# Ledger of designs, part 191: miniprotein binders against a7ua95r516to809

Target 1, 294 residues: a7ua95r516to809
Amino acid sequence: ASLSLLSISDLVPDLQFIFFWMSNAIEILYFIQQKSPAYMQTIELMDDKAGSKESLLSATISANEEAMTILEEVIMYTFQQCVYYITKTLYVVLPGLLDCNPFGTEPSSEQCRRAAGVCVCAVCVMPEAVRRVVSVFQTTSDLLQQYQVHSEIQSQMFAYLFFFTNVSLFNQLIDKGPARGWFQRSRVLQIQASVKILLDWAKGAGHNHLAQKFFAKFCSTVTILASPPQQLSQMSWKALCAEHPSLKPVQLHRILTQYQLMAELGPLPIWQPSSEDEAYIYRTVDLLESFENH
Below, E stands for the ipSAE of ESMFold2; O stands for the ipSAE of OpenDDE; V2 stands for 0.75 times the mean of E and O plus 0.25 times the DockQ between their complexes.

## First folded at step 12 (miniprotein)

Design df67
Fold by ESMFold2-Fast, scan of step 12:
Structure df67 (fold): chain B 294 residues (1-294), chain A 80 residues (1-80)
Amino acid sequence: as target 1 above (294 residues)
Amino acid sequence: SMTYEVTIRTDNPEYLELIAFALRILAKAMNIRVEEVRREGDTLRVRISGTPEQVEYFEELVELWLKKKGIDARVEVREV
């Protein structure tokens, strides 16, 4: 059969099972953290006529730490399982986000969003490829809410999912973008608009800070590619690095090099780093590749 | 130390695996030995070893956790 692709909906029952165990392990962990001090205090206040109080307290502290370790392992395992299945689904749907057109015949989706409201306009104008990505994030949010997972764990999960999405999109854009024409200005503007729909969803879901942090690298890349060549050629290397701190110097240089080769516009101004800039780029690479003695 | 049997009955037997896990972890956190865990339909039987004071405190924590979780269950503890 050709249906080897599972939607996020197909995974919901399995995810519900994993979220159930994760949520319960977290609750038990917090319950023990809240109740242990009182229990240990009863041991400390115990009559020590038998001379065993110190030994009992020490053994109880050790046992308590072991119980906490078991719970932390269960929480970590279930968290990793959730992330694994969610990111596996994301990996399948993310390439579509780079290849879709949210504008149709004109950029009416932008005007609609401002006039009617983000949620209504996003539903009306959202390309199917973008909807698939948003559906994965929305389902995750719904499951976290259904099982009343603490906001700290929710934030950690979305931090990981946004980090994964950012890295996946960045790698695909850099590796396949030139051959697919994704570096052409018109295509970059479509990508930028699609990413904005995803970021607007994140803001609406209460994850604006995480989205700003973890999408910074991909957003910087798209911003550079969307910039007019004349504007980029007039900026110093220091200014470019300062505007895009989420990109490593070697990554920024690679993006600029590919942009100059693939641009849809007429002859591009050739941007080259100074000798000092080159030294900085290769110094950074050398430090990352160095090995230390055992 | 004495040996006790903790019996838990619930109208929602799907929770028994969770209850068993919680009991094992709570007992470990309190330095109480779990000797045996047995499931019989809608009933969970847990054999533990500890002092009367430890086991009494344990029973209170188990009942408190069940209340916080909203699980309808009956807890019985008897010396074996």
Scores: ipSAE 0.732, ipTM 0.941, lowest interface PAE 0.7, mean pLDDT 80

Design df68 (at its last look DockQ between E and O 0.92; V2 from the best seeds 0.82)
Fold by ESMFold2-Fast, scan of step 12:
Structure df68 (fold): chain B 294 residues (1-294), chain A 80 residues (1-80)
Amino acid sequence: as target 1 above (294 residues)
Amino acid sequence: SMTYEVTIRTDNPEYLELIAFALRILAKAMNLRVEEVRREGDTLRVRISGTPEQVEYYEELVELWLKKKGIDARVEVREV
């Protein structure tokens, strides 16, 4: 496998093929749904001296349902293939978003710097790592527009892509963040700024409601970690749970523990879980998010 | 029930796979039996079994779909 094989640009011809079939299967499905009632009526109104009309109508209804099922299977298969290839590309580029600096004239990541050669003001306003993620979303949007895919399917696709991005970023930050220094305040502020660029793109693309829904967990995590010690130390466990309902007790506890450690809070307040939540802060199976929606 | 050959000739042979798929699925939706599908250059030939009324309706449906899709094609139906 080559890194070039994971570029969204390299996948465009294959994605165009899959989008072509998905779009056409959807159009044929709607065409048949629109025309079937009229055809069924012609059968219903036919002369039936032998009593065979009911049998023919029943057989035709059954055949029509089977045709719909075949189209739904094609639509589902092509949708899953698009999502598979797009998320595979996202998985490769997403870690760079946690490791780049949108505030500097040069990105903090060597990956961003090498890809651009010489980093200039326009590239540094949007780091190369962020540009790669945005490029995946923009290419997806362009393909959905090119093939005139129905708005509901577009929403389902971006819902899943945002869900995948949220889970990937959250899991990487929680699992690898301590070793990578990502919980340091300066790094968290860089991450927050990079995520804002991504969310601003989503808003501009008409997907603000989906972004707010599916990025809630990662946004809550970054918001807590970016909080000044003076503000965060004034909040109780219950107040934090109320402000961040997307976080499970074990997740919130892990985030606060990392905050205390990296901020070197020492003598500052330690957040105590409520008695109701105390049993749940040790549920390690619930620490990382599943890529299956639950 | 009689056998008919539906012939599609198009200046856009890159669409022949899509046209074949559409013709198969439309026939199935109408409970028409597809006996054979053959592709030869710019031409698709589909053999179906059904009543004259069903086949006439099918031909109109195929022509309407091709027109909505913007595919430049000629549809011909013959009893075989």
Scores: ipSAE 0.759, ipTM 0.948, lowest interface PAE 0.6, mean pLDDT 84
Fold by OpenDDE base, look of step 14:
Structure df68 (fold): chain B 294 residues (1-294), chain A 80 residues (1-80)
Amino acid sequence: as target 1 above (294 residues)
Amino acid sequence: SMTYEVTIRTDNPEYLELIAFALRILAKAMNLRVEEVRREGDTLRVRISGTPEQVEYYEELVELWLKKKGIDARVEVREV
């Protein structure tokens, strides 16, 4: 089946199965962790029949650790499967976010129209491309809540999803942006507005800190590109590095170079990299973000 | 060590696979040997080997876990 036809809704039954097992495995793990000390104490209080008690205790500790390891493996496996399916869906919908015009009149979601006629909820007023991305995150959130997945695992899930989203959007913008016209001011402002909607959703969902942390590179890139030429041309390389610490020197240099070309600015000495950074701006291997570094 | 059969009867057969998994893991965590797990309709039967004291504690843990999960089930233990 072409990846283009895969919606998050199509994956919900599979995800429900995985989340069910993940949640229950976590609960069983915590249950064992909670009850094991008391059980060990009962063994310790048993009559010592010729040194058998220490052996029994040691064997029980080992068995307990093995049981917990099995549960951890189940949790890890189910977590990875969830991430795999969700990121596959994100991969399909994320490119649409960069091409989205959030200032256009797009029809409300079909689901909200059926319930209340004209729904003015935050999701219904979203551009379709943004709504598709938000729908993936919202569905994930709803499933995590439905199965009462431990908060730490929820945080790890969203951390990874935001990481993935940032890497994907950043790499697409840097690689394809010039050719697609995404570096044009009008398009950048559209992208900025679309990302703001996503960040506002994340804030509303209680993931503001994670979103700010993991979207930092993409947001910094968009912020620089959205800056008026008069303003950005007054900022030195060092000032830009300090203001956007999430960007590597090679990344910042690429962004500024493409900005300069787009804005038809002559060479700006003020944007010249420092002698310390000069060696790093040519490290093209570090230009795009890696999905493996998480 | 003696062999015991733990029988779980529930009105929620959709949870039998989960119950089976939990019972296996709990038994392992207590260093009990699981000899057999059988499903017969809405009934799960688990054969375990251990001391009477271990099995008594195991029964209590299983009941506590079921209660925590909100699963209505009857637990019966017999020596076999």
Scores: ipSAE 0.805, ipTM 0.956, lowest interface PAE 0.5, mean pLDDT 91
Fold by ESMFold2, look of step 14:
Structure df68 (fold): chain B 294 residues (1-294), chain A 80 residues (1-80)
Amino acid sequence: as target 1 above (294 residues)
Amino acid sequence: SMTYEVTIRTDNPEYLELIAFALRILAKAMNLRVEEVRREGDTLRVRISGTPEQVEYYEELVELWLKKKGIDARVEVREV
């Protein structure tokens, strides 16, 4: 079940097992937290004829803290295992978003067939590549609800899944985008539409703030690439940095120069970085995002 | 100080591993030593050592937790 070719449906039994233990460990932790004060008070109110009450209380407090530490470790381990399995599935399906067409060249949806038999608008379909990603998020959400996982843990899980999604998409776009034709305007508009479907899912699922926060870098990149090149050429470096604070100077500069080359605006860089940024635009080590340092 | 055997009987054997974990953790949270845990089909037997007062409180916590989880189980405690 750790193989990168596994679908989310193949992982559901393993995820159910892990979510079962994670949710129960959380509930037992809160149960102990709720009940421990009353138990400790029964020890404090004991008749201390033998003078051993303070030693018993101290040992019990220590044992109580050890029990809660064990539960916290189980919660962290099971959370990490959930994230590991889910992100392995995401890693396989996310690249397809960059190559798909969401604008309705796919088969008609059930609702279009039910409503009229003849669509008077664009065909209402979700591309298979987008459906695969949404299915991972939706399956995760359904499992979290099924096992009644605490809302703070649900938010932490989606924060990491959105972070992972952003890193995967951004790195692929920066690393492979020019060669794969992903900087072409029609392609960028398709990518933008596909991401909007994901953002709409996140909003409907109650995670809009997390998606806005963690997709910011990828969304800024797509926004730049969706802008007419002539409009960008009229903007100063300072203005572009202010419009896109989520992008590091090396990232912004690379996106702009690669887009300039693809748009045939000449090979010489149009944008002159500020003196403060000049030292950083060539730091290749800062170009790609890390999966491990957030 | 004395050894007790806690017996859990349930019609839902899928919960026995969770129940065993909960019994170990609740005992540790009360500074009770768990000496062994045995599973016999749909029955879980847990040996703990403590004072009669501690074990009585432990039994009350275990029953409360089982009720909160909605697990149909019978808890019996005896000195062994």
Scores: ipSAE 0.762, ipTM 0.946, lowest interface PAE 0.6, mean pLDDT 84
OpenDDE base, second read of step 13: ipSAE 0.803; ipTM 0.956
ESMFold2 (binder alone), look of step 14: mean pLDDT 87; pTM 0.849

Design df69
Fold by ESMFold2-Fast, scan of step 12:
Structure df69 (fold): chain B 294 residues (1-294), chain A 80 residues (1-80)
Amino acid sequence: as target 1 above (294 residues)
Amino acid sequence: SMTYEVTIRTDNPEYLELIAFALRILAKAMNLRVEEVRREGDTLRVRISGTPEQVEYWEELVELWLKKKGIDARVEVREV
């Protein structure tokens, strides 16, 4: 039985409350950081030399550090709560991205002829599964803008959301892919197109650099799996490692083994690990990615 | 140290919890002791202890923060 699943829209009121407190804690932190040096100087310039001045300054520095710590804890707690609710929603919608067809059904000949060489416009509607994922990112972006959260915190939030998405998609593809048929070439091409829609959204939102960084592992995986057999079979293990440095030896080995099986390239191993990597291709504990930042 | 009663009145009582948090943390940053913060309708009444110079500086920071935040509020300080 399935639990009642909340959409991102259902969580907006709770998220607004958390974003309100997070943004205000951040602003107060910056305000204190800006104003504290002037106050400390006022104490230092007092005529009470060799009296209580040094004790007062020391106590004020300590109290200021405690105030900063309290604000940092509030910011961290609210940030973690936002991330928790957003990633919980992402976790539910992300598998759909691996199972949808962004190419859709071919449009009618009449619609295609009327478009005169622009057949894509008749099928330019985002798949529902992809739309659900984009909606989570867009709602997050809208809330960050509504509460005027500083760009550094926005970048940290999207860095984590992209990190989470990459790990979730990679792990699901590697772990469940064989049973789900996701390693079939036609399915890989659909996955590649769906991921491109997410990356295009990220670029439009000003997060292209973060998306390129944090989606590297999943993008490398899909790129390899989408490669034509003739091209991939001509590449050495060393060349593949050089082009896909985000993949660990065990991950690359499992991807290539699955590729060889699905492309029906025969029983003899085509891609042989370098002698230095041989010890690492059987490290099963390194196969799936951790959701914890290392 | 002296004890002061600070009264903060606002046309936006929905912000009173935020204002209370801000004034407490600003006082903490300045090593001032906040003895009590009470909400009375659209008003916060605060008891704070410190030197006259410290409390005056804190009041200026609170007023500056309220202005920067765009919250319409009036701050009144009285020595007790």
Scores: ipSAE 0.723, ipTM 0.940, lowest interface PAE 0.6, mean pLDDT 85

Design df7
Fold by ESMFold2-Fast, scan of step 12:
Structure df7 (fold): chain B 294 residues (1-294), chain A 80 residues (1-80)
Amino acid sequence: as target 1 above (294 residues)
Amino acid sequence: SMTYEVTIRTDNPEYLELIAFALRILAKVMNLRVEEVRREGDTLRVRISGTPEQVEYFEELVELWLKKKGIDARVEVREV
């Protein structure tokens, strides 16, 4: 019954080694792309005695292609290793985000006491569970900046990390959410607030566009669950799909069905699909998202 | 083609593995044959085969890359 949790800070030395090699392989790749044309031109301008120039040029082109392939493989391998270790750490800390309360920790009497109509407590908005997730993203950002990794590679890394986070949170919510009580109104609002903290961090870090793109599925899911049942019951299936294009029909149907079960004692009639709508829904068969390599 | 020994000495021997990797890639880009790579403390020795013109160009690229990277190292080339 022993559980040991990895901290992102414990992985920093290993990550520094991998980022070092990735950064340097990228730099060498750019150096070659910049210098190779000049060298090829010197071959083309040389005096040709016995047709050796054409042979040398062909051999050099082939050698360049091999060198580029080696560098691209090193860059890909180191990139995948960084992503692997970072996402392994994220996977451990992400469930806590679905189960924490960002509207307050247990306050000491000193922290959240009101006096004469004035609040004298410090505003502590970030729960420890959210802080652990943010720390993983911040440490990644710090390492990318420390090794001066090109901005395009930084964007690709955060795109993948946001994609992984989105898929992990989405899959956990739809698979385990009903049993864990995560579909309850109060819990959904807590999840929504926690996700906003992550999105605000991403915006501050310069990754707002990537966060909007890659968190769309999970954000749509949370938005639906936070929506009043009355609003959902007034919409047609086609209108619901149009409002949430990031969700597959089968995923949306699963979310609505489970939400209806959790809200069954609500005051208003719950939305039901027509037989024709059901046929459309079952044309999308994959419920969970896959973690495939790019 | 002739054989040359490229010797790199640096006050930062922790960079020698990176330098060796970069030299192998640069030699491959120039279609130069790498015969041997040896590390001894703060010194890297690389044996390459090529024309004098290719090896001179290679030396210039290596020195340029080291300067761009900010690595303090001395490069010497000798025909063997």
Scores: ipSAE 0.669, ipTM 0.919, lowest interface PAE 1.0, mean pLDDT 81

Design df70
Fold by ESMFold2-Fast, scan of step 12:
Structure df70 (fold): chain B 294 residues (1-294), chain A 80 residues (1-80)
Amino acid sequence: as target 1 above (294 residues)
Amino acid sequence: SMTYEVTIRTDNPEYLELIAFALRILAMAMNLRVEEVRREGDTLRVRISGTPMQVEYFEELVELWLKKKGIDARVEVREV
């Protein structure tokens, strides 16, 4: 009952209200920025009776900066609230992405096509779990467009949503993956295909550069886990670190250890970190990623 | 400085809260003092104090912002 309240559709009224205020605060900010120079010039052109002109100008500059600061705080607050509601919904739906099979056909999709005909039934063949995640991103995009939020703010929002998704998926895979069998090759290939659907959506939405940047860690992880044993065993520790710079040494070591266990490589040597990396691996406990943007 | 009453009448009263916020921010940016803000049905009344030139410019900016935003509203300014 509580979990049903976390669907994106249940949050749309609250999100509409917040996007409305964010959009309007942005418009007022730009309006003031555009009109302030002309007003300042008007003050400067006044007759300087009793020497008050310079004082008025100085006071107006300070007042203008204060008004701008208040608007920036409103924009930041409403932005953070939107992100909070959206990421709360994402957090609930993201685990399903690690358990789904995008290579299969959905029974509901087949029934829809048969009953309505291919041209009438627009049901996507992607797994329901992936569809739920895409729905959150699409609803966010639709709301940003509905309230005509500036493209730069849209980019900042999707940058954070992709960052959040990357961290959430990475942490769940590393923390729960061994118990859930997610490191098995067949499961990793399913995860990789599901992530590709998200990346394809991002590309279609005009956010390809953001997706490439903010999904780097999770993409590196599934790329390594999906690699054939012969290819992976030919690479040195140094080469693997260079190929996957988004992964910390402790994270890379964990991934490779899981890969060897799941791939049943058994008698093959374990990849060895450098003395420096070995010291880092044993010194730090920061295996999981923080949701704080550093 | 003289006191003026700015009266905004709109056929869309749900915008009055946004309009009030915008007016307060615009007045602040122009170094104008807002003495009072009252809402009465479809009407917003804002009392500001400043020079005649500042208030005239303020009225122009408010009308321009409302037009740009597409809000159907009438702006009246009177000295009180």
Scores: ipSAE 0.613, ipTM 0.907, lowest interface PAE 1.2, mean pLDDT 82

Design df71
Fold by ESMFold2-Fast, scan of step 12:
Structure df71 (fold): chain B 294 residues (1-294), chain A 80 residues (1-80)
Amino acid sequence: as target 1 above (294 residues)
Amino acid sequence: SMTYEVTIRTDNPEYLELIAFALRILAKAFNLRVEEVRREGDTLRVRISGTPEQVEYFEEMVELWLKKKGIDARVEVREV
């Protein structure tokens, strides 16, 4: 067993094969949807002197539904295979995003040209760990464009990839963060900057709405942890719940406890859960997120 | 129903697997029974059974799909 894990680049030939079949199955599905009504109509307009027209129409409708079902299964299977291999690669590179420092990676003048306050680079310099994550998303986008996959399917794929990324990063931070020092303010600010690079990529790729929706939990977590002690201490439990509705009571309580420890705010709880949430802050089964989409 | 042999010849044999898949699905969608599919070099031979009207429509749809894909191929249909 080698610790040499496949990069996204190593998977491109296999992904190209899967995307080829997925895109062609989608195209054939649309072709049949467009052409079948005319064929059904010609059957209806036939002279039914033999009394067979209704049987032929019924059989054709059934056969058409079966063909559509086969294509839908092929599309679903190929979509799931793409997602599986892309997320497997993503899972390997995501922890590096929590452990990198994006500060001090200033691009040289030969690599970046500024125009009207916007940085335009022939080659954008970013931390290697962040670059690896962005490369997975960019390769996915490039393959979807190469095979002219419909924008709705592209949106579904990125919705799942962002969902997976959010869950993976959140679970890593909550589970391993205390031992890794990730809750220290300097590390949280580095994580926040790295996540901003990822979100900026998503915005540039036309997926800002999906990124805002599916990264909500991890973004809420980082926002709370990056808050100055003065600001955070002035917020009630109810206000924090209202601003961060994606966080479950046990998750919010864990985050605030870690913040209190790292900020050296003392042993007494500053944030008191509401009477309604009091029982739920101890539900450890709800602490980590599931990778299964509900 | 009658039996027909559909012969497809292409200068792009790399597409024959895709063409075979498309033909099987299109035949199913238009309620035609596929009896046999054979590849012979640059040629695909498909035996289908159905009414003459179903087969005529199928042939038109196959030619239209190939044209939309930009695949250069010749379609011949004969009763066997």
Scores: ipSAE 0.717, ipTM 0.934, lowest interface PAE 0.7, mean pLDDT 83

Design df72
Fold by ESMFold2-Fast, scan of step 12:
Structure df72 (fold): chain B 294 residues (1-294), chain A 80 residues (1-80)
Amino acid sequence: as target 1 above (294 residues)
Amino acid sequence: SMTYEVTIRTDNPEYLELIAFALRIMAKALNLRVEEVRREGDTLRVRISGTPEQVEYFEEMVELWLKKKGIDARVEVREV
């Protein structure tokens, strides 16, 4: 049998079905929560015939709790299914974001300096790889709007999608970056520009706060790697830890080590961890992030 | 407990699965026993057991939910 991968467009009919049931289960949950208390109050106001009222009220509370549990299970299942299919699609398209050029050509020293600051003359084209990632987020947003999913659930979904994207990009950069040349300054500036397109999309979609929160680790990583040698060499380990609290000491140490090895303008100073951080780095075996929520 | 048949007739039969699901959950929330759910063309028939007061409240909830959803449907309840 041949293996075929589904694009986000191929999944839209299946996702529409899942979103339909999720949105309706949520709506039914809220409807019952709003209407059930009135009925329970009518039971409480009934004449008590040798404890029959207490028995009926208890049975009704139990039945109501069971109904809520069924709805919560349907909501959770459909939410997890949406997230599963969307993240499976993201997983396939995300690596391309680390290997594309939104500037159309490899940045020169002049272009790199411009990209680090405000440059109204800079021309950025959305690479196909970035467009594919944005398309997944946009399709998700469109489906949430079409089925009028409550804003809280929308926020939870994008929180997880941004979390997944951040973990995926960070792990790929740290694990595969050295072999792929992704730690080279010119490559990092391209990655930074591509990520900015995603962050700008998130801001336009009303998810700026979530994007800032969940992309913190990857953004810190590319910010450090994109720093000019003159600027970065003047920063102490303590200053870097303070500026990038989302990075674990072992992660920061790996990033700085790779920066030194891949420097285009010669060797950079060795950043020494504090005695406390060095002990943690020495004892820590996990460098990569987990996709599981803690 | 008494047995009632709730009949839902709709010009939007594509919603019958959603309606059936909603009715089952609402009945459970009110501690009504659902004995049978049967689809007959554009009509859904739900057989429930409970007190007259429970069934009256259930009918009111169902009609209110259908109106809120904008689903064109007629709800009829009869004792069997």
Scores: ipSAE 0.732, ipTM 0.940, lowest interface PAE 0.7, mean pLDDT 83

Design df73
Fold by ESMFold2-Fast, scan of step 12:
Parts: C-alpha cells; structure tokens; sequence
Structure df73 (fold): chain B 294 residues (1-294), chain A 80 residues (1-80)
C-alpha cells in the first residue's frame, strides 16, 4: 500500500545526470589548465606594435581565473548535491543495520550459495537492511567509475560517506540503544557482523584506509560492547582509553555504564576515570557526534 | 575585432547542452566575447567576437576537446 519509500535505485537517473555534469566540469577544468599556457605564450609572442599585448595578456589571465572559478563552483555544487541525495538515502536505511540479524533465515543463505563465487553475503546471510546500505555504497562506486571521476574526488566522497555512516550509527546506538535493546550481547554481536560486511565491502572497493579512519569510533564502541566480561573487567580505564583513542571520556563512560547493566557486572573500580578525565565524563554536550564535516 | 559564427553539427544531439557549456567556458578562458548561442536540431550556432587569430585558436581547441571527448561533430567558422 505504502511503497513510496525512495531507494537508491530510484535516484540513479538523477544521480547519473549530476555525475555527468560533475565529471565533465572536471574534464573541462583540466583541459583548460593543460592548454592555457600555450595560449598565453601565443599572446606573449604577438606583435606589440600597438602596445596592447600586456593589456590583452592581463585580461586573458583574469578571464581564465574567472572560467576556473565557474568550473570549481559547478564541481562543488554537483559534489554537494550527490552527497546530499546519497546521505539522505543512507540516513533512511542505516537504522535497520542496528536491528537486523546476519545469522538469519535459511532461504536467504541458500540463495547466496547458489551465486557460486559471487556472493555479497560472505557471512551466512546478508540481511536486507545491510544489502540496502551496501547498495548505496556500490551504486556510488559504480557511478564514480562510469563517469571516470578523478581518484581524489572519489576518495573525498567516500571519506564523507564513511564519516556520515559512522556518526549516524554511533549517535543512534548511544541515543536510542538502551530503549531499543541494542546493548544486549546477542544484538551487539549481530551489529558487529553487519558492520564487518560494510568494512569488507570497503576493503574490496579499495577504501580500506578511509574505512579504518572514519569508522574508528563506531568500531571501538562495538568492540568494547562485544568483549567477554572476564576480558573487559580486567582492563583499566587508562588501558581502554589507550586502545580506543577515538572515544571521548564521556562516550567511553556511557558505553561502560551500559556494559555494566547488560552484563550484570556491578560497579568496577578499575573503570574509574583518571583524575585528568574525571571532569570530561559529565560533558553531555560532547556525548553525540556532529555531522559537520570539517 | 570581427564577428564570427561557429557552427557545430553533431550525430549526438544529446551532447549539445554539454558542447554549448564547454564552448562558453573555453571562450571565457580565452577572453573572447560570446554574443549569442542558438541550438536547433543537430546544430549549435555560436556568435563570437574577437581577432581572426583568437577565433582560429578557439576553433582548434574546440575541435581538440570534441576529439578528446569522443563526440562526432563538425566545426565550421564563418565571418559574419
């Protein structure tokens, strides 16, 4: 009845149009950069009988800079539009990753086995929710490749997409996790398996370095929550901070508090914040991450 | 300076908007004045003003860009 949910597939025609203009603006910019020196030299070699050569050269340099500015604005605008539509789609599908079961139904697992050498479910089954997230990343990769977008711009796009995904997942887990039961051990292990599918995809796509950098906070959170009680209870606050430097003191404190509740561990003196960190564990304004890309 | 009409005819009319954009930017980069751009069917007509030498160079750059892009097109220049 209500199948009005816009998927990444529904956006492909619009994204193709935007990628077409972005890639062409980039190509034209490089073409002008490559050809301008020869043209400027032609002006410099002109007959200067009228005394107009210096004026023409100066005007041409200014006009060239204006042309470059126009192209840079088109590139930036189209880049921002792509990121906007891709992250808007991503925002809708990401919460499902926290609720799905990668160890799910038999039929889905059997369908993957029939793929025989091409299977996006390297884990026993790829949940629909994980498939939707992977589809967003794969479609982005395919469009960047189809339009031969420069590698630096490809890296910037995936850096932002991974940054956005990390912030979104971390904030959802910390803010809504207690009410949703996401801190329960069985759910944490499911989340860990789902995230591994995303990280494996990123590695296969040549973005392992970006994934390691931008998923660090969410991965640290899941790693701590998935740790056995006998292991985690032996680690001091200082050791946890050293092993998980991406986590702010208030974030680590919140994670450990949730772990204590779920594992029924009770208070642990070893998890007492250092005197240096004690003031920062109460900074609730620093609990959730910002979506602002600096 | 004189006024010239640059006529581009292509078997790929779906590229005409891209070609028009590229020509406007290339002309701007060369400090040439674009007076009019008109599109009709498979043909793009661009009126530019400049010296004969500048316009000849512009024609060469347009042909080179079309070749690099793989667009099948003819470029003709006429003084008006």
Amino acid sequence: as target 1 above (294 residues)
Amino acid sequence: SMTYEVTIRTDNPEYLELIAFALRILAKAMNLTVEEVRREGDTLRVRISGTPEQVEYFEELVELWLEKKGIDATVEVREV
Scores: ipSAE 0.733, ipTM 0.941, lowest interface PAE 0.6, mean pLDDT 85

